# Ledger of designs, part 130: miniprotein binders against q56419

Target 1, 326 residues: q56419
Amino acid sequence: MEGRTLEEVQEEVFKRHGVLVPKKELEDLAKALEEAGLLLTEKVEARLKEEEEKLKRERPMRLAGLSYPEGEREARAFLEAFRASYPGEGEEARVLLMPHLEPSRVPEVYGAALAALEKTPPPERIYLVGVAHRPLKEKAAALPVPFQTPFGPALPDLPALQALDALLPFELFNTPLAFREEHSLELPLFFLKGRFPEARVLPLLVARRSPELGEALKVVLRDFPGLLVLAVDLSHVGPRFGDTPLTRTLAEEARRRDLGFLERLAEGEPEAALAFLGANPTRIDGVEVVASLLPLLRERKGKVLAHRLDLEAPTLSAVGAGTLVL

## First folded at step 13 (miniprotein)

Design wb39
Fold by ESMFold2-Fast, scan of step 13:
Structure wb39 (fold): chain B 326 residues (1-326), chain A 120 residues (1-120)
Amino acid sequence: as target 1 above (326 residues)
Amino acid sequence: SAEELAKELEELLKKIEELLRKIIELAEKGKFDEAIERVDKFIRLLEELIEKLKELVKNPLTKLLAEMIEELARAILELVFEVKDALKQGRTEDAIEEIEEILKAIKLILEMVKKIAELA
């Protein structure tokens, strides 16, 4: 039986434990809890509606003071420290793959991304494609509002977003609330805005593979050229992700899987990169993004600048991160 | 056992209640950064409460009550982000008002958990 009434629960307790539950007292408490739950649910719904209205005007910073400094001067110093953490030179990027996990955990990987941006001519706009961590009403979504950063607001490219929306078989601006708390856009955007303060942005989220998105983006990029950024993390292994505890073998397999994936993308073979992960389910969150953007990644050669498997000893878990220039 | 788990939940809820009272005190004194730090601690304790409630759902006698408490706890978790924003903006009255409502809900959860402990 799926659900039990309070009366059925009381009868079950009596039959199993021989205790007569005070029916009125338990019913009064259950009713008070139900009324409190309903009232709080209504408040949550009112709050979400208020947040959705606010998101029609701007997307505020959520991770300032936590993942990056709130003040502009401190944010600038933070960004330069990350660049300094990568000893190599960058390569010019037309497509940049970079992570979105906590930057302090993989500073050299973000440093490599900054090195690539240093070698890249300032784009008029950035197509920033992240991974949805909340359900979307469609396979992908965008939010056409200024995104706040310590370096000032990253302004939306409204003409390019409108062109994209017109070419898609679904409403592009379909789930504003999914952008309220979205680190896969906010964390890369911090670094991108710091390096390209004048660039407009197309903030895009992918929840499930959308070939239509990749086809539409190929058309839009022809008329509205810009930098394409895939903000994706790589392998997720260990108990924190519903998997077995990390071992040396599992860590080595994760590194091999990450690097094999990135190297095939660097060869301009995104289908081969997806196939390399095998028929078995994978927890590389970039899979759906890469699968959606195939037309933009084919026959585009590049270089893997950095890769790190971030190890979390207390949970025996790990997350892979990489920087790839195409 | 369900009784041991219910006692752990009761102790957790009492710590949560004390923490909420401290947040009100700090907000009234204009110590917003310290209040926000305590809100982050509250979020961690509330998440721990939700996780422990999953074990009570496995017991048929407590499943209904545990699910109701979990739903209420998740609603509180959503509202606490509003409290954190109010504190960041120095909106003392808004923050205190919301915390008082959360405190009332926590007290109801505590009374329900005590009843679960008595029935186990």
Scores: ipSAE 0.056, ipTM 0.573, lowest interface PAE 4.7, mean pLDDT 83

Design wb4
Fold by ESMFold2-Fast, scan of step 13:
Structure wb4 (fold): chain B 326 residues (1-326), chain A 120 residues (1-120)
Amino acid sequence: as target 1 above (326 residues)
Amino acid sequence: SAEELAKELEELLKKIEELLRKIIELAEKGKFEEAIERVDKFIRLLEELIEKLKELVKNPLTKLLAEMIEELARAILELVFEVKDLLKQGRTEDAIEEIEEILKAIKLILEMVKKIAELA
């Protein structure tokens, strides 16, 4: 509470609105919340400092035993089951768009991604671009440490990461803590490491559109060729995301926007894909990633392999997921 | 309406409390996988709570109170990742102590949401 006390705010409300606030109970409760917040915040700050130091060495698994099995044998069987969920054949990918939504909710979509990876020659490195679910100090960030998986650690491509850092107008390794609990990297990485166990990774997060990131990546990819993976979910609709409860009309709009976005990307027209969405009313989180990576997506033709709008019935909400190869 | 939103938030917070008590029960029984599954549900409900708090801002007082709740909720969210780690390690007693501390904070948030509803 910077610069304002509860008493000062209560006095302002009374003066401007003439409302008598129930003072003692509200003050006692606000004090209890403030004290609880201070105690928990101090505990959190101490813990975050410890976690930040640990992240200088490695990024541990956070979703093992929850979203995927911890053991290598069980994890391999899990991967095979997802591949089996997609009846089609894949196509070779130079760029792969895949989801980061909980895999069990959209198994066919992850299966399509696995099918594409089966047709793709093993890359020396993977540029894994996810969406930041926590604030970043800059528009984008990376974490240059091994990421643990059930298939062994996904090792960072340090020379490529350093080359990228040198080309950017901001410090690339700016927010280590954003990577501690980041499913947009961890969930796709599980599948990618299972398919390409020898590939090094560049784990990248985008918070806001960064054209400088796309320009820098275009240069780095020429010197350090690899597979570009956009780990993004599509429409987010319903009360969980600030909308009214999901209706058939809203669900149809979300599917139309998801597919229209993906189809324009498949034609090699990423600017047209962004323009098609306009103000992004169904909240496709891939927008900031696509807007950042325009130079890498232009004139690349490909194919949409799968799309699903997954319903979360208890909240009457839905999230779109798709697999696109370019 | 503000009254409808307040009822939604109270219902959400009551679901959160029940979920936390269920996590304690499952942890005591050594059912760590099921407990962790409930922790993930808790995280989603807490994120929903934080998002809905934005709609409670009607005047400077309700803005201040909503910001206080949001700060506490975000601190809880950070601590919940510790609870998941403790459950994965089978550290039942430590996990329950942390959950009980979180449950106490959730009860304070529920009481404050009721007060904000009266003021909105």
Scores: ipSAE 0.179, ipTM 0.660, lowest interface PAE 3.2, mean pLDDT 85
Fold by OpenDDE base, second read of step 16:
Structure wb4 (fold): chain B 326 residues (1-326), chain A 120 residues (1-120)
Amino acid sequence: as target 1 above (326 residues)
Amino acid sequence: SAEELAKELEELLKKIEELLRKIIELAEKGKFEEAIERVDKFIRLLEELIEKLKELVKNPLTKLLAEMIEELARAILELVFEVKDLLKQGRTEDAIEEIEEILKAIKLILEMVKKIAELA
């Protein structure tokens, strides 16, 4: 509860709707939920503590067998199929923007990312910047442990992570539990590890724009060169996200915003890309990541390789995904 | 409408309850793989529930109740991952006990959703 008392809520409901909900009824409901919650809380806390201790050693796969194959042979066939779904050729990437949406929804967009990776010399390390879908203690976080993949563990670059931490005004190694189920890292990492098995990884999450992160990374990249990957989705429109069902007009607006955002990034104008979105009415996911990485995106010219607005038919909602190389 | 959404949530919760009972049945029969598949389905339905709960927010009361239900649903989600691990380990009794607790919590959520519909 965001600090509001049951009394404040009761008063507000009365003021807005003219209905006085009996305080006792609210208390009984709250108590019942709290009692159920408390019974679960001890078990949940014990579980979370155990999971946090495990995350000190490794981050296991959570989406293996669901979003991608668990077995290495099947996983390689999966990569090949995704690459085949994109008929174009890639370009060398120093910065790669790619989706973190369920791969089966936007195969050609991941295929475009793979095409770019084919033209990219194997990096020593990959700076993988995802979106935190769970709260972080700080604006950004890292998890300095091996991430499991069907291709073996993605090993952390501890020296580079430590160098980054030393340049940040906050503790980088915060909120390990936020990484446990974070698909914005796991899904892109599958493709990245499959293509670059020997690359070390810096798994980073952004919850809120951190200009400090971009400045720190700019310094770290001098001593620790590598591929920068922005694992971000684009527009989120429709009922799941608070809009009306997807219409042609809404889809056209989402596409316009997605492409306008990506094109400005491709021109090396990340500030213009952010300004173009304004209040971000189509809820482009990657805004906080891009806002954090401005120093690394400025003056870099590149190309949009793919874009899709994918319909989730059961909810009449859609999510935008794109692949950009810089 | 809030009433229509509440009905949809009630239907979803009923499916979740049926699924939990099926997981117990499968676990009791030693059909762990089938049980785990149903657990994965349960996780997806619970995630859908959490997302739909956000749509219930029509006024301060529904907001408060939806937030409380979401907190409980997130706690359930955490326990369900443990259930999956227990089933994988063949710890059937422990898994069933935990599912029964989850079932109680789901029933409570159902009653709360019904109440929200009455108050809307």
Scores: ipSAE 0.117, ipTM 0.587, lowest interface PAE 2.3, mean pLDDT 88

Design wb40
Fold by ESMFold2-Fast, scan of step 13:
Structure wb40 (fold): chain B 326 residues (1-326), chain A 120 residues (1-120)
Amino acid sequence: as target 1 above (326 residues)
Amino acid sequence: SAEELAKELEELLKKIEELLRKIIELAEKGKFDEAIERVDKFIRLLEELIEKLKELVKNPLTKLLAEMIEELARAILELVFEVKDLLKQGDTEDAIEEIEEILKAIKLILEMVKKIAELA
């Protein structure tokens, strides 16, 4: 309801039901709902304002004790266990594509990312690009505050973030509350901070394709070189995602779609990778991120280190995850 | 039909009410992990309720009342994350106070859904 009063609601009820006087019970109930709604809306507004104020200082851990251990010692052991789950050697990354899916579901894929980070010289900064799971006021956003981790706070690269903001046709720091609960940044950051404890971070979210973001980042990376990380999941298939129940054939199609996408990116052909997926919206989480970052992905050759389609048997659904080094 | 949707909402609201009472019971007993698990279930049921309300908003005869209920349900959804944080901190008194306020709002929604069923 926008600007409706109880009197306006009563008038519309009268208009729809004729000259019948609403039962006093209905009038009393409608008034009670309006009063409860106003009280709860005031509490929500106060809470959101309080949380937004807190987000001006730092971004707290939300998934500690759930997706990764809260204590530093336990977190270190957890990270090393993931590395051990991948038997291969990594390769140096200038661009790393890694998942943001629950790590315990695809430990070998996160292990491959860790292997790549082991071969990568410590960057001064990490451009961490995730997927917005909440609406943003603009196509992309960043939050310029320390992000808490079990390994200490990941500090923002304020000069690089300000340089990026200056080049964009919109305000970069536009939706702080979208970062309150954002696993596409928090989960990759756990691994990145554990491996590169001194690196500063540019935590970026993409909601819709923003070619201007990719062009601006290309400029900023020249003055502020660093590791570019695309934190994206691959195919989302099955009823959990509004799709047909997973069959062997559909799972094979999803695997071919994921690998075809990743291999085209590895050849330095991101436009071909997007075309391979077919009509938009695709069943791949990272499409908007890849489409936004085209200028940074063209002509960069690399290697797919790992891929898995993780089956959720109870829902007959699956999510693809992969690690790609460019 | 709108009447059938209203009955489905009534069933969901009764399950939500039972769940909130169980959360209070678990919090009072210091079983915070179990209480948090029930809060997560409450969130899922409340999101389901909001989706069903979108269909009632499409009916001109129930639109105004459905919009009021949807607004209140979304406000409750935001507050429940605070309840979860209070439970994680072991703040039993404040958590129960918030849950009891949410429970009162859910009871009001249930009564209004019953009236919508009568009007449809």
Scores: ipSAE 0.077, ipTM 0.592, lowest interface PAE 4.4, mean pLDDT 83
Fold by OpenDDE base, second read of step 16:
Structure wb40 (fold): chain B 326 residues (1-326), chain A 120 residues (1-120)
Amino acid sequence: as target 1 above (326 residues)
Amino acid sequence: SAEELAKELEELLKKIEELLRKIIELAEKGKFDEAIERVDKFIRLLEELIEKLKELVKNPLTKLLAEMIEELARAILELVFEVKDLLKQGDTEDAIEEIEEILKAIKLILEMVKKIAELA
């Protein structure tokens, strides 16, 4: 509760609406919820402590058997099917922008990413930059442990991670629990590890724009060259995100913003891409990541390989996804 | 309307309760894989609940109540991951105990949602 008591709210409702909320019954229910919440919170805190200790060793799969197959054989077949869903050819990527949306929603967009990876020489390391959907202690974070995948563990590049940490004005290795359930890393990593089994990984999350991260990474990439991957979604529109149900007009606006953003990135103009979005009324997810990585995106020309605005029918909402190579 | 949404939430919560009872039943029978599958379904339904709760925010009171429910729902979500781990390990007794606590919490949420509907 952001500091407001039931009593304060009851008083406010009474003052504004002239309705006296039945205090006692609500208070009893609220108290019961609070007591239940406290009991559960103690258990949760104990659990979170155990999970944090585990995350010092490895990050287990959370979406295996849900979003992708757990078994290696089935996982390889999954990759092949996704690649087959994109009929085009890829291009060599030095920077890859790809989605982190549920793969089944946008298979051809992930297929386009795989097509790009087919044309990309195996990197020594992958800088995987996701979106923090949970709060971070700092603007960005890394988890310097193996990430489990059906293809074996994705091993961290500790020397490169340490070099990055040394150049940042904040502790990079913060908020390990934010990585536990973060799908923005897990989902892209499945595809990346499947294609480049020997590549080391730098799993990075961005919660807020960090220009420092982009500048630091630019330096680190000189000594530790690798593939940069931006794991970001695009527009989020409809009732789930505070809009009206998806209409043709709203979908066209979302597509316009998504494509306009990606095209400007493909032209090597990331500042223009951000400026094009303005207040970001369609809630493009990748804004803070792109804003953090400006030094790495400038003057790099590339190509948009795929885009989709995917409808979530039960909520009449839609999410944009795209694949861009630079 | 807030009333319509509350009814939808009540229906969702009833499905969640039924699912929790089924998980207990399956766990008691040693059908852990089937139980885990139902746990995964529970997680999805709970996530749906959390998202729908955001739509209940129509006034300061409904906001406060929705926030309280969301906080409890997030705590439940965390415990459900533990339940899943316990079931995978075959720790049936501990898993069932946690599910029973979750079930109590879900019942409280249901009562609160009903009350919100009455106030709308």
Scores: ipSAE 0.254, ipTM 0.736, lowest interface PAE 1.6, mean pLDDT 89

Design wb41
Fold by ESMFold2-Fast, scan of step 13:
Structure wb41 (fold): chain B 326 residues (1-326), chain A 120 residues (1-120)
Amino acid sequence: as target 1 above (326 residues)
Amino acid sequence: SAEELAKELEELLKKIEELLRKIIELAEKGKFDEAIERVDKFIRLLEELIEKLKELVKNPLTKLLAEMIEELARAILELVFEVKDLLKQGYTEDAIEEIEEILKAIKLILEMVKKIAELA
């Protein structure tokens, strides 16, 4: 086994180029780089260990004061303003699809979700399924701790989470750090906790399609009935997402794609919804969630309550958001 | 060529250094949203740096140095997520302190990349 040392590197450079590099200068730089690397690695390891320890007890708010108010009274007024932004009355939901996009950008879409929750009997628990924006060790994960909100902590449903874990072929509680900064759970949870303050939650993240998750959830929901929430955004178009700048044609295509997807879900045809996306399935971050939850979505009919395509200036990009009740 | 790649890395590192100085300026002025936008750009450039360093690891002459730089760059990437959190919370002094430490490390990487160019 040969190791490459600074002396071996210098000798090889001399053999190939007939030039001697300044050995002391190269040694000094290598030592400085090694010392800096060790110090930074130690800081990172200590930081991650500290964050992981905190996550064993609770998941703190990260977006309070930014995406929603930190105070309970202000948060309540904020939530009611979102409800007021939607002119409709909503529909009862057994399954709710709602966005996790910044709420201020699509207030009427979140208002539609609130309208649906208003017509829905208070569930004992909410199965909140978001999209992992950080790598997971497995296809899906959960964090069994209280999630802080301005309305108080959203408590985990430990018996239901344990039942789900037991039925899966992998460790459910596999990546706690992925939950440290996860807006696909935090933003929908703000609205859900505001409407159902007594409901416990199962905070679930999907990174890749997991049919075993959908099958296990079908079994768990039979014994632990609750509201299933898919927190997903729709089309991602424009330069920010690797596309050309947004045009009227691209915006029209994105709206048609989003509505076609949602309407097929509303007919209880989730496989047809996935097929409809065709050549552009990766443009919708909810694809992996829907593909994982097929057993829970089949033959469940419902209604699209709202849809918007939000422009992201200055990038000439857009993100679709919708509310669907099943 | 390895010489062209090293020159691309040097140019990328200079852009990274410029972004870090701009983040400090924006944070000092209380323009936290703009500072965070620059942090996101810094993350993308740092990821680009790590990707380019993988090509240097394939070269036997530069493997040791490239591996050391890649390890340091990955550590910086983790610290940058804390900088973003500090900026979101308005902890200006703590954020600037972390950015200054990152800036020192980036300058060290730049010096090492110059040595890699000399060896290539």
Scores: ipSAE 0.045, ipTM 0.554, lowest interface PAE 5.2, mean pLDDT 82
Fold by OpenDDE base, second read of step 16:
Structure wb41 (fold): chain B 326 residues (1-326), chain A 120 residues (1-120)
Amino acid sequence: as target 1 above (326 residues)
Amino acid sequence: SAEELAKELEELLKKIEELLRKIIELAEKGKFDEAIERVDKFIRLLEELIEKLKELVKNPLTKLLAEMIEELARAILELVFEVKDLLKQGYTEDAIEEIEEILKAIKLILEMVKKIAELA
C-alpha cells in the first residue's frame, strides 16, 4: 500500500471523528495483512501450478461420491434409476441440450437426456460444450486430456481438437485450471460416457459468446462427425441471484422464458430464441453457448423432452433445467 | 452504517473462527465427512463475508482496509478448495496445517474489522 492511502484514511478519520489514529498502528496492521496475503498467495500459486501440471495428463473426478457414485456398478445403477425417472421415450439427437445442474435436483430432465441417447446411434465423438463458471483467458477453451469417470476415462479426440484449434483466431488450449472443478462438463459427461463408452470427447467451455467457435465447429463437424451436446442450465431466479424470494409470479416468468427459449430452439430459430430473452432478466445460463453455436442450431428442428424449475428451498431460489433434442 | 456493518462482520468472523476450530477438531478425530461438511459451511460464510465487504469498499473511510481484507479473503477462498480436496484424499495433516494458516488470517481480519468498527 502506498503510504499516501493510509494517510488519507487517517486524515478522513480525523476529519470525521476528531481522532488521530496512530499511523504506526495502521501501518502495522496493513503490513500484517499484506504479509498474510502474500504467504497465502504463494501457497495457492504453488498448489495451482501443481494442479496445472496434473491437468496436462488427466482431469480427475471431483464430484464422484458426491453428485454420482464413484464405483462403476453403482454408477450403472444410478444411470438406470435416472432413466427410469423419465417415463417417456426419447428421440434421436444430432444436437442434445441437457442440464449441468446437480443431478438429484432434476432427475427426470437427465432421464430425458438418457432417453434421447438410447435412440441415438453411438457417435465416434461427442462435442461437449459447457459453461465456464470461472474466467477464461479466451472466449472459449478446451482441455485435450482424458476426463476420469466411473466408466473409465473419456478420451479426447486430439485430431478433431487440433482441427478446431487451427480454425480459431485464438488459442483453444487455454486456461486448463478452469476445467479442474467445472461441473458443467463433469456432470453431463457422466451420463454421456455411461451411454457411449467408446466415444471420444471434445470438452469445450464457453465464457463469452464466440461466433468463431460455431463457424469453426461447423467446418470441423464435416470431417469429424459427432454428437453435439450443449450442457447448459436455464433461468436462475431468487435471492442467490439477486431477486426477491421465489413467488408464483417469478416462477411463472422463469418457466415462460425457459420454455419460450427451448421452443424457439426446437423450431430451428436460435436467433429468435436469443431475441426472445432480451436482457435475460431471469439469467438463462445457456445464452453464451447458444450464441456461440448459432451456425449449428439454425434450421434444425427438434423437440423439448423435459423441463423443470427446481426450488432450492434453503435460499428460496430456483434454477431451470431442460432437455432438448435437435 | 459502516459501524453496524463492521459489527456484523465481526460477528460473522467470530462464527468463522469457531467453525475453523471445529473443522480442525473433526479432522484430528478422523471425522472427515463431518469436517468436509463444515468446510462447505465455511465457504458459504466466507462468500457472505466477501459480499458484505463490498459495502465497506464503497465507503471512502474504510475502502482501503476493506480492499485489503477482501483480497486476503479471496486468497483464503482459493486455499479452502484445496483444503477440501486434501480432506477428501485423506491428507489430514496437510489440510490441518492449511486450516491453521487460514485461521491466523481470519484472526487478523477480525482485528482489522474491530479497528474499522472503532473508527466508524
Scores: ipSAE 0.051, ipTM 0.543, lowest interface PAE 3.8, mean pLDDT 88

